# VHH binders against a8x493r558to705: the designs that were tried, part 2

Target 1, 148 residues: a8x493r558to705
Amino acid sequence: QWLENALDMTNCRLLRVAGESKKNFVNDSPFLLINEASVYMLARHIDMDVQDILTRFRSNIVVRGLPPFIEDTAKRLSIENLEFEVVDKCTRCEMICVDPMTGEKDPSLLLALRDYRNKQKMTFGIYIRQSNFEPGQFVEAGSAVRFF

## First folded at step 20 (VHH)

Design rc1
Fold by ESMFold2, fold request of step 27:
Formats: structure tokens, sequence, C-alpha cells
Structure rc1 (fold): chain B 148 residues (1-148), chain A 119 residues (1-119)
């Protein structure tokens, strides 16, 4: 399965992890990963800052340096030496019409996703779960990410 | 590659003025909220001012009425006009994307530009 690394992009990097720095991932619940390139693809038709879009999607982990929507085909990934399996795609509903910080409603993000998916399932982002445990390791922005 | 290059810092007397600039590249500047943060010696980084792509702004209480944040989306540049400077404003100033937090972590940072307010 060595050739499946053909989608392993150089310069794929961790942009953001929600929560406190220096925490290990623990395999007790999945994390929601969002590809920033996919956000920009939707943002072409939305009058929102990227930060507002990411907030509505409730991302735990944001990555950059990948083609948009390539995460839809991912099976596994690594962040440095931490290994993760993709457990599902995240189905989106009317909740993303609401700004989590203000309660303001705007359907434009949901409509943009609907238009992009073109009658397909309304997914955006992937759930990942750590498959190994490494005490004392920490994740920070700029960490190398590999998709498989 | 995301790059943020701050400039315009220096030594200035109390009551003086400086204008900081931040040149941004490697991301869509006009689709991102941006902010200035500062870090005094021995302290954590703190939010100074923020601005959305459409121009709405936020200021920390300590700088309201003295500092003005602005942006030029055509030039991918963020600015901070700093007036009536005080010794307490002495810090390294950083620009960054603004995720509406007061003490950001987990994003890219530039080298910063040092502002020293002393007589």
Amino acid sequence: as target 1 above (148 residues)
Amino acid sequence: EVQLVESGGGLVQPGGSLRLSCAASGFYFDRNAMAWYRQAPGKGRELVAGIRSKGSTYYADSVKGRFTISRDNAKNTLYLQMNSLRPEDTAVYYCARWFYDSSPEFDYWGQGTLVTVSS
C-alpha cells in the first residue's frame, strides 16, 4: 500500500487545534478535522470571514496545504508521530446557520455547502480518532500532517 | 507558506506616536479577520485590536481612543496607528489572523516589531 502515499503532500501542516496547547490526543472521542482549502472553496460564494465559517463548523483541528475536499477520500493520517484513523464524515445540518458566539442566523454557509454537494450527502470535515498513545507529546501549529 | 512581517517599531517618548505595518502573504488576506497582539517582557501575548475583513473593529480597553487599527485589502496590509504612547505600551507587537480570542495559540506568527516607550 506504499503507492497510496501519492496524496501525501509536502507542506501539509497543522494550522490550528482548538483548546489548550501541549495536550496529548487521547483515543476516547473523535476529533473533527477541517481542511482550510475546503473552507476557502465554499467561501467563494459566502460573505463571511474564514474565522466565522470555521466557528460555525465547530472544528477541533484545521489543516492547510492540501487540495480542497481531498479529505473526503482519506482513510488514515498522521500528525508528526501521532496516528489517526478516519472514522466518519461529518454530516452538517441547520446548526451551521447559527453563529455559536452570537446566535445570529445566516443560511448562506449551508446553502453554499448544498450547492457544492449537488444533491449528495451534506458532509464537511472528517472525524478522526487517535490509533496510538504517546505520553509527553504535544501538538502545535506547523506540525507535519500526512494523509493516506 | 503563511508569512506575516511586522514593521514600524522603535524607540519613542511618552506621548509620542508610531504607525505599525504588517505585510501578509500565503493566505487570502481579504477573507480573514486580523488583529494586533502584544507581548511585554515576562508576559503572555494579549489582544490589542482586531478588524474584520469588512472593517468592523475591536479595541482592548487599555488602548481605546489612542490606537487605530486599519487594513488595506488590496495591498494585503494591516496597520496600527499608535498615539499618546505610554511606557506600559512597551512590547513586541505581532499581527495575526483573529479568531476572536484574547490570548491566541495554534496559528502562525511573525517575528514581531519592538515598540519601546521611554524617555
Scores: ipSAE 0.456, ipTM 0.772, lowest interface PAE 1.6, mean pLDDT 80
Fold by ESMFold2, fold request of step 27:
Structure rc1 (fold): chain B 148 residues (1-148), chain A 119 residues (1-119)
Amino acid sequence: as target 1 above (148 residues)
Amino acid sequence: EVQLVESGGGLVQPGGSLRLSCAASGFYFDRNAMAWYRQAPGKGRELVAGIRSKGSTYYADSVKGRFTISRDNAKNTLYLQMNSLRPEDTAVYYCARWFYDSSPEFDYWGQGTLVTVSS
């Protein structure tokens, strides 16, 4: 199923790496990853630009070139030759109703996620952690990504 | 496949006007803030003007009052009306998605359209 799953997923590039001057990784410090295609699925039903949605989700890493919500079933991924395990899904709360730049409140994103999840846990995005930490390694925008 | 195709550049005298267009395809244009950037020879790429899908705009101080950004979401097209052009406006102009204070270096870019302002 591994080979079949790898062939069914489109490898992609890191779109953005949030807020980190250093490119070094520690194994026990999870990164929050968001799939841009999943953002577009929510954006089709609300009056908010993708850029505003991404700001509210406050991710460390954004990826593109994958089907929407495929990250919900991912167990591992690679970024270039670095390997990561999915350690948890990110539960979202009322904080995403607040524009982090202005403090203005708009619940439409939270309501769209609630409607999509349909009484299931309100998750969006996944936490990943490097499987085997090696000092001096880094990730950067433009890196190739593969999900498993 | 995402495409951004800029057009409308050319050679114009100081004080003249040009209208740039950007045809976008392969993504949800009406769900994205968009911007014009420019790159003069030997310089970095700089933000010129931005516009959100619902119409709110931003202009760099160097172009405010002279340039007007607009969009047609039904035609997936971004525009830049450039009036009172100056030699320092000479650059290759690119349309791109606007991530506000972030540089979208690895986002989608077209080939650009050259604007030359010279006597």
Scores: ipSAE 0.408, ipTM 0.756, lowest interface PAE 2.0, mean pLDDT 80
Fold by ESMFold2, fold request of step 23:
Structure rc1 (fold): chain B 148 residues (1-148), chain A 119 residues (1-119)
Amino acid sequence: as target 1 above (148 residues)
Amino acid sequence: EVQLVESGGGLVQPGGSLRLSCAASGFYFDRNAMAWYRQAPGKGRELVAGIRSKGSTYYADSVKGRFTISRDNAKNTLYLQMNSLRPEDTAVYYCARWFYDSSPEFDYWGQGTLVTVSS
């Protein structure tokens, strides 16, 4: 993963924080990161567009150009010259069964994640925090991402 | 590699019609909501119409009743039928993935296709 991560091209994209979810900033607050390849792995098994899945997961950052679920093993990453530590995996619950736009309940995403995790902890996405925080720094879409 | 190739633009008189096409490749088109955006000279890019993979649609008020978005998932192609064209519809038209209330500014974009409505 070390060499392949160093060669991968990724787009770092902030997702809008919807509803009552916490706001997270690049300063000293954790960011919720999701790997788009992992989203596609779930999407192949359910009747739901990628955009609907992303909305339900409420991610701050989406990355691409990496193998699915590789983020589960990550300890650190860089976004351009900014360094981040993985502080936890994001545990998912029945809240992802609710369409944030309509309020309708559909358990298919949670069930697909359950089937993938095979009765293990229901995690999807990782929380990251800047390890070398300095005032005035930011992340932006299109930035290169490298996992360690 | 993701590619979005828009076509079908051109010069048309007010009241005329055009049909735009967008050939998509390099991603799972049938698992993505898609949209047409447009950018007039000197203006920002705006959402024109959107369509989910299963066919439900959205239209901006300025084009509702005149434009029809459609898709062919088997051909990885998005369409925009534009009728009753007006000078204010003059813009470069782009197809893109539709993230509903989020701007896809940093997602995948093609070169666009120019539509000019002029007498």
Scores: ipSAE 0.444, ipTM 0.774, lowest interface PAE 1.8, mean pLDDT 79
Fold by ESMFold2, fold request of step 27:
Structure rc1 (fold): chain B 148 residues (1-148), chain A 119 residues (1-119)
Amino acid sequence: as target 1 above (148 residues)
Amino acid sequence: EVQLVESGGGLVQPGGSLRLSCAASGFYFDRNAMAWYRQAPGKGRELVAGIRSKGSTYYADSVKGRFTISRDNAKNTLYLQMNSLRPEDTAVYYCARWFYDSSPEFDYWGQGTLVTVSS
C-alpha cells in the first residue's frame, strides 16, 4: 500500500550529485539529500535565489519533483534500483548565514528556517545510507527517485 | 508545467546584432538565477552569460564586452543582446536556470533558438 503511494511520485529525479555526474558509494557513509521543493518554500519568504540557498546548505544530492518537506517523514527511498534508508535529519546552524562566494553574512535563510520550524529542531535535509552496498554501484543525475 | 521558450534567433552577418528573448513559466522566475547557454555543432553546451535575480551578471570570456544579459522579473523574461557577432557565435542558444559552477543535465531546457553568423 505504501509502495503504491510512493509510486504516485514517479517524476522525482536527481537534480545534482556533488562533484561529478556519477557518484560511487561507500557503505556506512551517509549522504545529505535536499528536496528542491522545500527550498522553494523557504525562498518564498526571503529575497534569495534558490541557487544561493542550495549552495549554503552544502548538500551531496538534490532531488526535484516531490511535494515540499515530504522528506521529513520519509523512512526509505530508492534511486533507480539502489535502496537507501533515512538515517537522520540534518540540523542547521549559523554556518548557513555566510555566503560561500563572498563571505558576507546574511541571516535571512536561517531566520526563515527558524520561522518555518517554529521552535522545533532546526532541521533541513536528510541523511541517507545505502541499505545493500556492493562495489561498483553509483547514482547519476537524472536517476528516478522514489520515497517510501 | 515548467516552460522555457527561446526566440529571436536567425541569420546574421558578422559584425551584426541580435536580441534573444526567453519566456519562462511554471516556476518562481524571480527566485532563480538564470543563464544563457549555447551549443555549437560538434561541441558541448557552454555557459555564455548568467544573471542573478538581483541583477549581478557573469560573462564567459569569449563574449565579454559584446553580449549583455538582462532580465525583467515582472514579465518572467530573460534577454541576451548580442553585438559584434562572429562566425564562432553560431550555435543553438538556450535559456536555463543558472547553478553557477554546476551544469545539471536534467534541469529544465527548452528547444532553443538557432543563431547563424555567416556571410
Scores: ipSAE 0.425, ipTM 0.763, lowest interface PAE 1.9, mean pLDDT 81
Fold by OpenDDE, fold request of step 23:
Structure rc1 (fold): chain B 148 residues (1-148), chain A 119 residues (1-119)
Amino acid sequence: as target 1 above (148 residues)
Amino acid sequence: EVQLVESGGGLVQPGGSLRLSCAASGFYFDRNAMAWYRQAPGKGRELVAGIRSKGSTYYADSVKGRFTISRDNAKNTLYLQMNSLRPEDTAVYYCARWFYDSSPEFDYWGQGTLVTVSS
């Protein structure tokens, strides 16, 4: 019941979409969705800005208003009238140790993720693919997000 | 929910000073880079100054040497000290989380605080 309630969060919103203010996802490769709350769980344990973590994770879509890591069990989601299926979890590697802006290496994020996952599969974020098609439909920051 | 409340704006003569404040809530302030933006009449919103969690700062060329951005994590408050104000600094000033590679439209915004520099 807790999980069900967690998935029915009415205040879950699209925070940002990388690359453009308005976007659809038709006929594109899967996009990486990041839960901001999950980012905070890592950020509070390391000396790194949320913005840096998001950059290192190379997020395409960021959502907020959800409990941390609730996305790990999600199967479907909607952003406004666009529907998505979860196709996979994003496996992370040493790439997240590199600041894409400076090229500097910092293993703290990877180590934090490793510890959080209890040395299991190091995943963070989910790959999603649009499952419906409606011409002329776009989403933007502030769009309502629902997880199923 | 993310909330940002700006204050400290007002009318000031050229060469004068103002100190803006931004009260932030709804997110881990101490883990977020923050920035001040401004929007002058008829112009787009522009980045004025940014500050990372570790204290590194950025300033637009137009305000460098005159403005100082700072933060108090214990109070969840962002500041902008504005000295040597010019008429061209007239604008509504906004605080926001600083996304280095994103447009200002990708975040929550408060109502802003109006700064008017006029003789």
Scores: ipSAE 0.772, ipTM 0.893, lowest interface PAE 0.4, mean pLDDT 88

## First folded at step 22 (VHH)

Design re3
Fold by OpenDDE, fold request of step 23:
Structure re3 (fold): chain B 148 residues (1-148), chain A 119 residues (1-119)
Amino acid sequence: as target 1 above (148 residues)
Amino acid sequence: EVQLVESGGGLVQPGGSLRLSCAASGFYFDRNAMAWYRQAPGKGRELVAGIRSKGETYYADSVKGRFTISRDNAKNTLYLQMNSLRPEDTAVYYCARWYYDSSGEFDYWGQGTLVTVSS
């Protein structure tokens, strides 16, 4: 019933899920959700391809259409009929300086994140866990996303 | 200051070819995705082609097989090779720093270069 109070976002959708085109998240470990709009904000600061930043953040789920950093205050979200609880924020470290595909190191992203967070805790992305069970239901790119 | 300067436009007959260039400065060109988009008078902006920092390319369906986007990071230059040009390709072509996949999000672009395809 808490779904009734979802933020009214016009074009919030699932951009991608790592590994599979269709997926559910039952009985899985917390997943890392990244807001593409938030990545864009960092991208503009460090002059880096958004795609590369997404890769560096090792995201499991990427969503598009949300305001930047709205995830910082989110408590719950839904992707279609799947409901999720926000478990924690993802604390970032030097790992994001490394391109996992090439091994290339660039400190710019970490420094930008530090500055963006005003030298507070360097978090980016949120860990989410599915809180309901919907047998036979899967989500895919394009699925509607609602934040609460 | 970010600067993008397009060149290479002109008048060409249908079936002809042009090569556009975009000189970039004021940002880390090699780390950014770049794109060409075009706008005809009275029409909306259209993403023509994009190239990611690592070389992955995107093309609008209307130009696939005819246009090729490329980049020279050493020269901070973006290119658009346009072959088999058609009258409907007539537009001002803009170079832009590209964000998001196929979303057409740009934060900087140049003055544009006019491409006119006419017999």
Scores: ipSAE 0.755, ipTM 0.889, lowest interface PAE 0.6, mean pLDDT 89
Fold by ESMFold2, fold request of step 23:
Structure re3 (fold): chain B 148 residues (1-148), chain A 119 residues (1-119)
Amino acid sequence: as target 1 above (148 residues)
Amino acid sequence: EVQLVESGGGLVQPGGSLRLSCAASGFYFDRNAMAWYRQAPGKGRELVAGIRSKGETYYADSVKGRFTISRDNAKNTLYLQMNSLRPEDTAVYYCARWYYDSSGEFDYWGQGTLVTVSS
């Protein structure tokens, strides 16, 4: 589909990888990918730090160099030679209302997300799983990322 | 590309002062919590001070009352004012994005700036 090709951003880079994911991507469970631009827009709206939002979503992979929320249209992606398929979007969850440092509930993040996205189904970020096996392949911050 | 450039280090006498600066680029500085870390020879890096985007600050016990972290979001710059310096403050100082939970360690580090406190 030509629309997927139009979303292929050449300057997209890996910003952060959780320690376990940094080694390899062979786990059975999907990894959560978050777009930095999307986090920033939400952080500005709710007056939070990026770190507060990233920890509440418990993201595995953060990318930069994309417009906000464009990851919602992705079907596949690559990080260097590693290929991934999008499994689903991350849906709303009561756990993101809980401050991981204090344990206190704060529903403002869910409300802000709904306001900002104007969606019935509140989503943020995408779940991906590796679709190829590359023995000994590792990725690091700055690795090239492509969406399809 | 994320870049963090530390400056302002040098040789100073015990009891003296230095002001460190960190020029940041390649990320949204105005909404990122930031911190200074230091690493003495043969030791791991340790948190010195942290500051949230809105100015809330945190300090290691060893520097509380002597060091002041600050930021200028318009200039994408982080500062550390170090007063009443002691020989045990001798280290390479690094700035970094500051993650508030146990899941995040910041993967981008600058070259650091050396602070030497000696007679």
Scores: ipSAE 0.442, ipTM 0.761, lowest interface PAE 1.4, mean pLDDT 77
Fold by OpenDDE, look of step 22:
Structure re3 (fold): chain B 148 residues (1-148), chain A 119 residues (1-119)
Amino acid sequence: as target 1 above (148 residues)
Amino acid sequence: EVQLVESGGGLVQPGGSLRLSCAASGFYFDRNAMAWYRQAPGKGRELVAGIRSKGETYYADSVKGRFTISRDNAKNTLYLQMNSLRPEDTAVYYCARWYYDSSGEFDYWGQGTLVTVSS
């Protein structure tokens, strides 16, 4: 029903799914979705690779082809035939300052996020939950993503 | 759409040199770490060299001192200068976005370019 009002973002695609190349979300708790374009905006402010930021944000799903921060106002989305509802925004903490590979601490990412959010609530990414059930359906990198 | 197109491969004698290029499009090249991989016949794909957004580089031990990875963000192009080539360097070379975390995952790579080192 709500699919009729999808944002016209024809180039929006699933970039990666953490853990598996193909995944079904039916039995899992909310997943963390990150917009690569939003990550890129942060990356431009600091000398940090998009890869580093994505790793530190510990995302389950990364999407590309969206304008930055469009996810902040999203209510629903679809990945191929799977439908999701946005549950909440992801509040970030000092954990994102830790390099998961080396354990080193760098506050640059957190400070950049603070600046981008104008010292408001430190959120980045959205929690999503599957709202439909279709047995045998899976998503993978390259899957079409639609935001509503 | 993400595209990576390698070029510059060919036949070269031992001790010779080649320069590979990778034209990138469809993603934020300037803020992504990039890498060259290679796959020799009958072997798995291995990391040859990587370069971070701000220029830090990594090299496999087998190519240190001989290969140089570089990038031109204005041209969205990745390069691999290969000097003092050896027969064991024979492989298909791929450029890819470089995931240097524990996952070892690389999601985008090109069609590859063949490098053959033979007398």
Scores: ipSAE 0.725, ipTM 0.874, lowest interface PAE 0.5, mean pLDDT 87
Fold by ESMFold2, fold request of step 23:
Structure re3 (fold): chain B 148 residues (1-148), chain A 119 residues (1-119)
Amino acid sequence: as target 1 above (148 residues)
Amino acid sequence: EVQLVESGGGLVQPGGSLRLSCAASGFYFDRNAMAWYRQAPGKGRELVAGIRSKGETYYADSVKGRFTISRDNAKNTLYLQMNSLRPEDTAVYYCARWYYDSSGEFDYWGQGTLVTVSS
């Protein structure tokens, strides 16, 4: 596939699933996926811990081992033997301005994303949905991930 | 390549003190929240203390008032000052990037450093 052949993403791994190490994916509930490299790209330009950025984006799934923002072009992905389609990009709003530990407002993340997107739609992360649901399947941290 | 190297453990008497260190490399230490976790023999791993890059701290109830977490961002080093040690503090101590969780699910663990507090 283009992403795999162009960029060699064979070391892509699942880092986090919804605050737990294991989660069943259902085909009628899209999940939000965030690329860790994209988080680091934004973190370079703001005074905020990577962990704060991750929690502010409220992601279900975090992956590592990809170039930053390559997820913007992905159409499908697999996590081990589970198959997913990319449904849409996630548009971000002022909800990401809330500090996860204090509840205080800090707009720096939203402003950094705005500057990165440079007047384009304010997206970060992608919604995915399982293509073929079967009972008893799970996703866990450390799973191999492939983008297509 | 991410590396985390814990040191400073050893055998101490109840009421004694130890200072643990964690040398970090392979990532932007000053952009990451960090934590100490511990694992007693036959038990699960638990959060001991956490610290954000700006210095805000968290402590498990069992160690609050006795342990102090700190960091030196210029040296990429995380510390845990442990005072008034008790036998129940006996465990292998690990440092890690802190994703605000109590059990740790990171793929960047070191070997840890053993702390033994003898009764």
Scores: ipSAE 0.395, ipTM 0.758, lowest interface PAE 1.8, mean pLDDT 80
Fold by OpenDDE, fold request of step 23:
Structure re3 (fold): chain B 148 residues (1-148), chain A 119 residues (1-119)
Amino acid sequence: as target 1 above (148 residues)
Amino acid sequence: EVQLVESGGGLVQPGGSLRLSCAASGFYFDRNAMAWYRQAPGKGRELVAGIRSKGETYYADSVKGRFTISRDNAKNTLYLQMNSLRPEDTAVYYCARWYYDSSGEFDYWGQGTLVTVSS
């Protein structure tokens, strides 16, 4: 119950959306949401640029202002007037070891993730799907994000 | 242990130039973003310039066109070339490991180096 209250009080912002400055997610596949704070934790562990880690995670949406890994327990979220359902956690594999821009391989990120997950399921980020339809409504960097 | 040691500060006249250096150790310098920020007496911390691991740079509007951030990964050293210095540039300048884009979020920084611009 206290957790629900804490999540309800969570206030964060949309940092970036891949592909477009303003975006609507209707009729699209589930999108990958990454918590920048969670990335920060990994970045500190492996001494890697947060931006590079974000790139390696192939994130679609990045949010700022959340405690690290709080997204793991999220069920729903809203970005402005758009509502989203968390459909799954993103299982990670060797893909994150590859820099998509250069092709360079570095196993440190995957190993760090393994350790953070205590050798359990290696997930990072959550898949979200828009659950409402608001014609003409779009979100952009700076949009208010709420987790439920 | 992360270590950052700034140097190169001093007294300079308006319009003058200085070059700051930051010696880094205790982490993978070449894989991290780095930044310079400054703090003047009675003022808050201000991000001056940042450089990503891949070389992309950021500058505060107040220093754009005058300051240049660069790095030498072989030497684990960060630099800040400051040209056309102004009295309002007077501050203690700090080197830091930079994490969040344009937010000025840092986890480690050095002792700082004082830059005084005065006629």
Scores: ipSAE 0.749, ipTM 0.885, lowest interface PAE 0.6, mean pLDDT 89
Fold by ESMFold2, fold request of step 23:
Structure re3 (fold): chain B 148 residues (1-148), chain A 119 residues (1-119)
Amino acid sequence: as target 1 above (148 residues)
Amino acid sequence: EVQLVESGGGLVQPGGSLRLSCAASGFYFDRNAMAWYRQAPGKGRELVAGIRSKGETYYADSVKGRFTISRDNAKNTLYLQMNSLRPEDTAVYYCARWYYDSSGEFDYWGQGTLVTVSS
């Protein structure tokens, strides 16, 4: 039944993990996952590189190959054999208006998110926590990701 | 899929010039900062030069004044003009998306293009 209920998005791939190239996941510390397509959806009308946007959102994990904002409905996911549960959505505030390199304020990203959410809660990205322990597991750009 | 294809490497005498190209596909090139990295035999990859989508540039101290990074957003192509080449510039050169930190290694990598500077 589980396999039958998979979203059948076989093109979903790990794009980036912040920090070391072999990212070890500790299941008592949630990670922030961002969908690249959702970034592009917000970026359509703002003058920032994707890298600037990702820095402001403070993402740990970035995935590609999904429709924008589909992560809002996800309950769990896998990266290769690593399993994760979605623990919450990430609510965004004025902190994302601050350029982390210069300290200068630019509200365009927050305003783009507000316009997209249109009276809904100001969430972007999801918090995930590893639900199985797989010591020594290696992940890289292009690792298979499946959402459920 | 993200694809990066480097070209333009070769054997060059010291003091010579080369122009590297990188053809990019599978992402919105004009929304991404890009960079060239290089890896000499037995060494780790190092950032050589970076360029934001709107043209703002960065250069490692070892190449400032000799190398010029550029991009053509309409052609999804990144370039590196390398002048006054030295033997220590010998390396495989890679293009990648540039995430502004020292950890560019967790991204998609092409095959690279070999630059050899020798007499």
Scores: ipSAE 0.449, ipTM 0.765, lowest interface PAE 1.5, mean pLDDT 81

